# Ledger of designs, part 11: VHH binders against RNA 2',3'-cyclic phosphodiesterase

Target 1, 188 residues: RNA 2',3'-cyclic phosphodiesterase, of Aquifex aeolicus (o66967)
Amino acid sequence: MKVVRAFVGFFTSKSINEVAERIKKEVDLKIMGKWVEPQNVHMTLQFLGDITEAQAIEVIKNLQEISKKNIPFRIKYKGLGVFPDVKRPRVLWIGVSEGANKLTNLAKEVARLNAKKGIIPKNSKNFVPHVTICRIKSYDRKTLNELLRKYRTVEFGEDEVNKIALISSTLTSVGPIYTVVEEFYLGG

## First folded at step 21 (VHH)

Design dd2 (from cc5 with S103T)
Fold by ESMFold2, fold request of step 22:
Structure dd2 (fold): chain B 188 residues (1-188), chain A 122 residues (1-122)
Amino acid sequence: as target 1 above (188 residues)
Amino acid sequence: QVQLQESGGGLVQAGGSLRLSCAASGFTFSTYAMAWYRQAPGKEREFVALISSGDKTYYADSVKGRFTISRDNAKNTVYLQMNSLKPEDTAVYYCAREYLDWTGPDYYFDYWGQGTQVTVSS
């Protein structure tokens, strides 16, 4: 059966899209991995994995419903962190300060409506608002610890969250291509 | 916990074929994408092929048309059928499982088997 690898989320503003390239240059090869290209920087509210066309239709209906019940809100990007933890860092990310609770509630609502249609989240971890900037393959521990300390309270920028989308991911030899399947503006 | 065991490697003449197998345990196999990577001496690991939980496949350009990845969820096994082998395919081949937590839409493979050696003689 044909499936599409997809997620619910939105792309970030250009003001923080360049942070991955800036940090990559700053660490000067001491943290190696797949650094996220500016055009791919995004917020994931729910990763869906492989979904069928029928499931995509249901997700789209749910997003339309959710968009009508939510109004735009501001978020502020702050700090760097890693998942799952500093002992085994796999994902380097930018955090959210202002608006984090609203993002969390939005993600929970997306997950709740999709679950009612049998579309279950692929991971068991609680939602943590974040923007991935590097999928780490190797790293110097001292460099990583210094980076996390340096940026712990740094503000990178802000966005207005005013739309949510179903986005598909197609892997190519030069990386993923993200395609907006459908998007809805909050408040209507 | 997660365990991956490769088999099927060996010495083969150029133009020949081999089938690699990777037996998996310690996780719900059908939930995860699986991949093959390879590493030649003195080089970094490179992507060969992956198969998603929904059976969608992707191949590196260098093996496209010659290699086929497949999976058998009943046996918790992923396969790599390698045809028309070339000396440049000589490498240790690693089975990998997707690390699904927090990585979002991009594939991230961070669970590895021990590897199986494939040597293609000219």
Scores: ipSAE 0.469, ipTM 0.765, lowest interface PAE 2.5, mean pLDDT 90
Fold by OpenDDE, fold request of step 22:
Structure dd2 (fold): chain B 188 residues (1-188), chain A 122 residues (1-122)
Amino acid sequence: as target 1 above (188 residues)
Amino acid sequence: QVQLQESGGGLVQAGGSLRLSCAASGFTFSTYAMAWYRQAPGKEREFVALISSGDKTYYADSVKGRFTISRDNAKNTVYLQMNSLKPEDTAVYYCAREYLDWTGPDYYFDYWGQGTQVTVSS
């Protein structure tokens, strides 16, 4: 059967897309990993993994419904964090302060509607609003700790969340290629 | 298609050793981080160890100093050497592949093996 690797989310603004490059430059080689390309920076509301075309259609229908019931809202990016923890960091991300609850509610609604159609995410963890900027391969402990402390209260900018999309990913040797399958404007 | 198959589990007395293997196929093994997890009866699946594509290793505190994760890219295999085993180590041990793209809201392991049973008796 034909499947597509996909997630629900939206791409971030240009200003926040450049943050990853600045952080990378700052830490230099003391934090080694795969850094996100500016054009690929996004907020994930739900990771779906490999889904069938039929499932994709259902997701699209759900997103359309959600978009009609929600209005645009603003979010502020603040702080850096890691997953799963500082002892074995694998992911470096930008946090969200203002608008975090609205994002969470939106993610929950996506999950709820998809679940009704038997579409279950690969990860059962609770949604945490964040933007991944680096997949860490190796790191200097001191540098990472200092980085997290330094940026704990630093604001990186803001976005207006005005649309949601089903986005497919094609993995290549140089990184993923994302394609918007379908998008819907909030309040539309 | 991606496949992971664990082996090497069994019954061992406390203080003994086991070496688990996970044979991988269907993907470029050397470019992925691999992990071991375990799940004891009535408990949630928990992290045991991870080895990155660059051979950086991470361990749960409960197994640090006793377990060693390693990989052989030529054989598409990840290993878990378990020494000084304790009854508390009794569980089904799973091999997992870390996802490679940016689509996850967290770090993901998108494929898992069927697991191999490890039982440590007192």
Scores: ipSAE 0.115, ipTM 0.549, lowest interface PAE 2.5, mean pLDDT 89
Fold by ESMFold2, fold request of step 22:
Structure dd2 (fold): chain B 188 residues (1-188), chain A 122 residues (1-122)
Amino acid sequence: as target 1 above (188 residues)
Amino acid sequence: QVQLQESGGGLVQAGGSLRLSCAASGFTFSTYAMAWYRQAPGKEREFVALISSGDKTYYADSVKGRFTISRDNAKNTVYLQMNSLKPEDTAVYYCAREYLDWTGPDYYFDYWGQGTQVTVSS
């Protein structure tokens, strides 16, 4: 049985997709880890884990229905944060201010329709709008604290959310390759 | 509480074989990708192999064709069969469990065992 590691989401625009590289340069190796390449910067609405081709077909049908019931909307990217918390930071991310509620509602709709088809990712968390820029391996505590304070209220840019996609991830020797399996424009 | 316990390391002659095991507990094993990393003295910890929850496997170029990762979900155990061992394979080998976050599909391993020493003599 063939499976694919996949998520529902969209890629960010040029307004934000190079922020990870800028911050990586700013911290100058004092925060080490996997910094997200510009072409891979994205918003995840639902991480699906490993799904079968049959499950992917059902997700695609659900995304088509969702796309017809939703119109494009603006989001604004603001602030830096970490998961799970500042005592044990593992994921460095950019937050969302304007449009966070619309993103949350869209993610809930995706999860609800997929759940009706028995597609319920194990160990999923409640949706929190964010864009991952680094998966932290090691860090200097002072540098991280200063970075989070400096950027707490900084606005990084904005996007129009005008499409949603099923995206697969294949790991290669040079990192993940993301492939759009199917995408749908909102309002269409 | 996530617990990972490696075993099966030791001293082996170049060209020999060794099988590492990692017993896992404290989580639903079948849900997570598992990986092996290794660290030689003075070097960064490096990726060796991973196996997804769906049994897809990925290998570092340096071990392709020589190492095989596998899992037994009934025993909550991941294995690394290491064949045709070379002195350059000498390292502490770590079992790792995937950190599942809602941010996307990237593999990120943040739960680690204590490691098991593999030493390949010439």
Scores: ipSAE 0.150, ipTM 0.576, lowest interface PAE 5.6, mean pLDDT 88
Fold by ESMFold2, fold request of step 22:
Structure dd2 (fold): chain B 188 residues (1-188), chain A 122 residues (1-122)
Amino acid sequence: as target 1 above (188 residues)
Amino acid sequence: QVQLQESGGGLVQAGGSLRLSCAASGFTFSTYAMAWYRQAPGKEREFVALISSGDKTYYADSVKGRFTISRDNAKNTVYLQMNSLKPEDTAVYYCAREYLDWTGPDYYFDYWGQGTQVTVSS
């Protein structure tokens, strides 16, 4: 049984792709972990986990259908946050202000169509639009709290969400390699 | 309450074999990737092996061909079969579970057992 680790989403624009490197330098080793490389910066609409080729084909069909029903829309990247919470910060991320509800609705549509085909990955109950910039291993509490306060209202840039893709992840010794399996432009 | 309990460690001669077990409870075992890490005295914890929820396996170069990770979803248990053991394999071995409460494609391991000591003598 051949499987691949995959997600539905899209890669961010160049203006946002290097925010992780900038924040990494600003915190000067006081927040350590796996900082996301520019080419890997992305928005995840649904993490699928391990899926078979047959499941991937069904996801691709669903994305094509979704792309026909949705038109491009603008999103704005704003603020920093952590998951699961500030007492247990494991993921540092950039939030979304404008367009967050449209992203949420798109993610729900993806999940709904995949569920109709029996593709129901284990995920959190709620989608929160975000772009991961660091998977935290260790951190200075004062530095993290100050960082979150400093960036609460800062805008990092924007994107036009005009395509969605099935993207696979292959683990290597130096980190993941993401490969676009199929992508579809929104044209609703 | 997530619990991971390693067993099967001990003292073994170089060239010998051990099988480690990790009994899991408090979560739906079959839907998580599981991993083994190890930590030798004075060293950082290092990756040994990983098995995905779909049974895809990955190994550190230092153990490839000698160690085999497997899982039994009916028993909520992950195993590490260690063959051709060397003194450099001496370490505390930790079982780890993938954390899935956020939407990331990368493996992230957040839950750890207490570890089991493996000592390989020459």
Scores: ipSAE 0.068, ipTM 0.499, lowest interface PAE 5.7, mean pLDDT 86
Fold by OpenDDE, fold request of step 22:
Structure dd2 (fold): chain B 188 residues (1-188), chain A 122 residues (1-122)
Amino acid sequence: as target 1 above (188 residues)
Amino acid sequence: QVQLQESGGGLVQAGGSLRLSCAASGFTFSTYAMAWYRQAPGKEREFVALISSGDKTYYADSVKGRFTISRDNAKNTVYLQMNSLKPEDTAVYYCAREYLDWTGPDYYFDYWGQGTQVTVSS
């Protein structure tokens, strides 16, 4: 059967894209990796992995329900972090301060409703509000540590979360191609 | 079709050495990070080592200084050299391919081998 690689989330504002580019330029070759393309900067509420078309329909229904019951809210971006940890960093991300709880609750609702329909991503992890900006291949330890310290309390701007979407991803050798399958505005 | 096949496991005495291999096929091997995990009876699967596409290596604290992960892109193979083996290293060892997806809340692995048994006797 045909499956679609997908996630639930939304694309961030252009200002956040610019922050990602700035960080990339700052560290230059001291952090080697795949940096996020400007058009692909996004917030993930739930990674779904490969889902069937039937499952996608159920996810869409769930998102529609969630969108009707939730209103838009603002989030602030602050700080940099890594996954899984500083000892073996694989992902560099921008964090969220204000609005993180609302975002978390939204993610939990998505996960809960999907789970009710038997849609449970494998290897599920706890939701952490973040915007991934680099998948690290190699790095200078000192540079990374200094980077994380430097930006620990720096605010990068804010977004209004006013819609959620099911987004499909096609993986290519140069990066993923994202396509909005269906989106819903919060508040109806 | 993506395939990962581990080999090289077996029975070895404490202090001995083994070299595990994972043969990969069905994808552009050189562009992916590869990892080794292990699972002992009654325990959760745990991270052992990872090598990025840029040959950066990472190790669990429990194996640092004893294990070495490497790769041969020409052979589409990732290796785990295991020295100074201990009974607590006894487990099924799995090879895994890292996701090339930006949407995960962590770095995930989407394909796994069937595993190879490593038994270290006292």
Scores: ipSAE 0.325, ipTM 0.665, lowest interface PAE 1.5, mean pLDDT 92
Fold by OpenDDE, look of step 21:
Structure dd2 (fold): chain B 188 residues (1-188), chain A 122 residues (1-122)
Amino acid sequence: as target 1 above (188 residues)
Amino acid sequence: QVQLQESGGGLVQAGGSLRLSCAASGFTFSTYAMAWYRQAPGKEREFVALISSGDKTYYADSVKGRFTISRDNAKNTVYLQMNSLKPEDTAVYYCAREYLDWTGPDYYFDYWGQGTQVTVSS
């Protein structure tokens, strides 16, 4: 049985991609890790993991339904955060302020419809609007804390969420290759 | 198919040492970063150490200076040398292969071993 690694989401604009690069330059070698490639910066609404082709079809149907019922909206990027916490940070991300609720509702709707079809990802957590920019491997604690404080209330720009997609990922030794399987514009 | 198999766990007195091994198969071992995680009863799984494909090593603060991660690409094996063990090190230790993806759970590892029990008595 053929499976594909996939997630539901959308790629961010160049502006937010540039922010990620700026942050990388700012922290320099004091925060070491794998930084996201500009072309791979994205918002994940739901990670699906390995799904079958049949499941992918169901997801696509769900996304089509969702896209017809939702209209485009704007989100503002604000602040930096880490997962799981500041004491043991593994992921550095850009947060979302305005539009976060709409994004959350969209994510919940995706999850709900997929669940109705028996598509329930492993390790499902509550949706947190964020754009991952770095996998932290080592860090200077002072630098990280200062970074988080510095950018706590800083806005990084805006995006219009006007489409959602099923995106597949092919993992390679140098990074993932993302492929849009199917995308739908909000509002039809 | 990718397989990871941990070994070397056991019971040890505080201050003692253990060496864990993780035998890997089913993929080009030398091109992947490998990591050790551990999970104590009632606690969440936590990062312990990671070794990149270029042999760069990273450690959790709680184990720095005591644990050493290493690898032998010829044997497709990653190791965790644990010295000066403490009761709080008691956990199931898991070997994991890193994957390069920006989606998924907080842990960026796609394959895990079954784990090996490490118990440190006071």
Scores: ipSAE 0.115, ipTM 0.571, lowest interface PAE 2.5, mean pLDDT 89

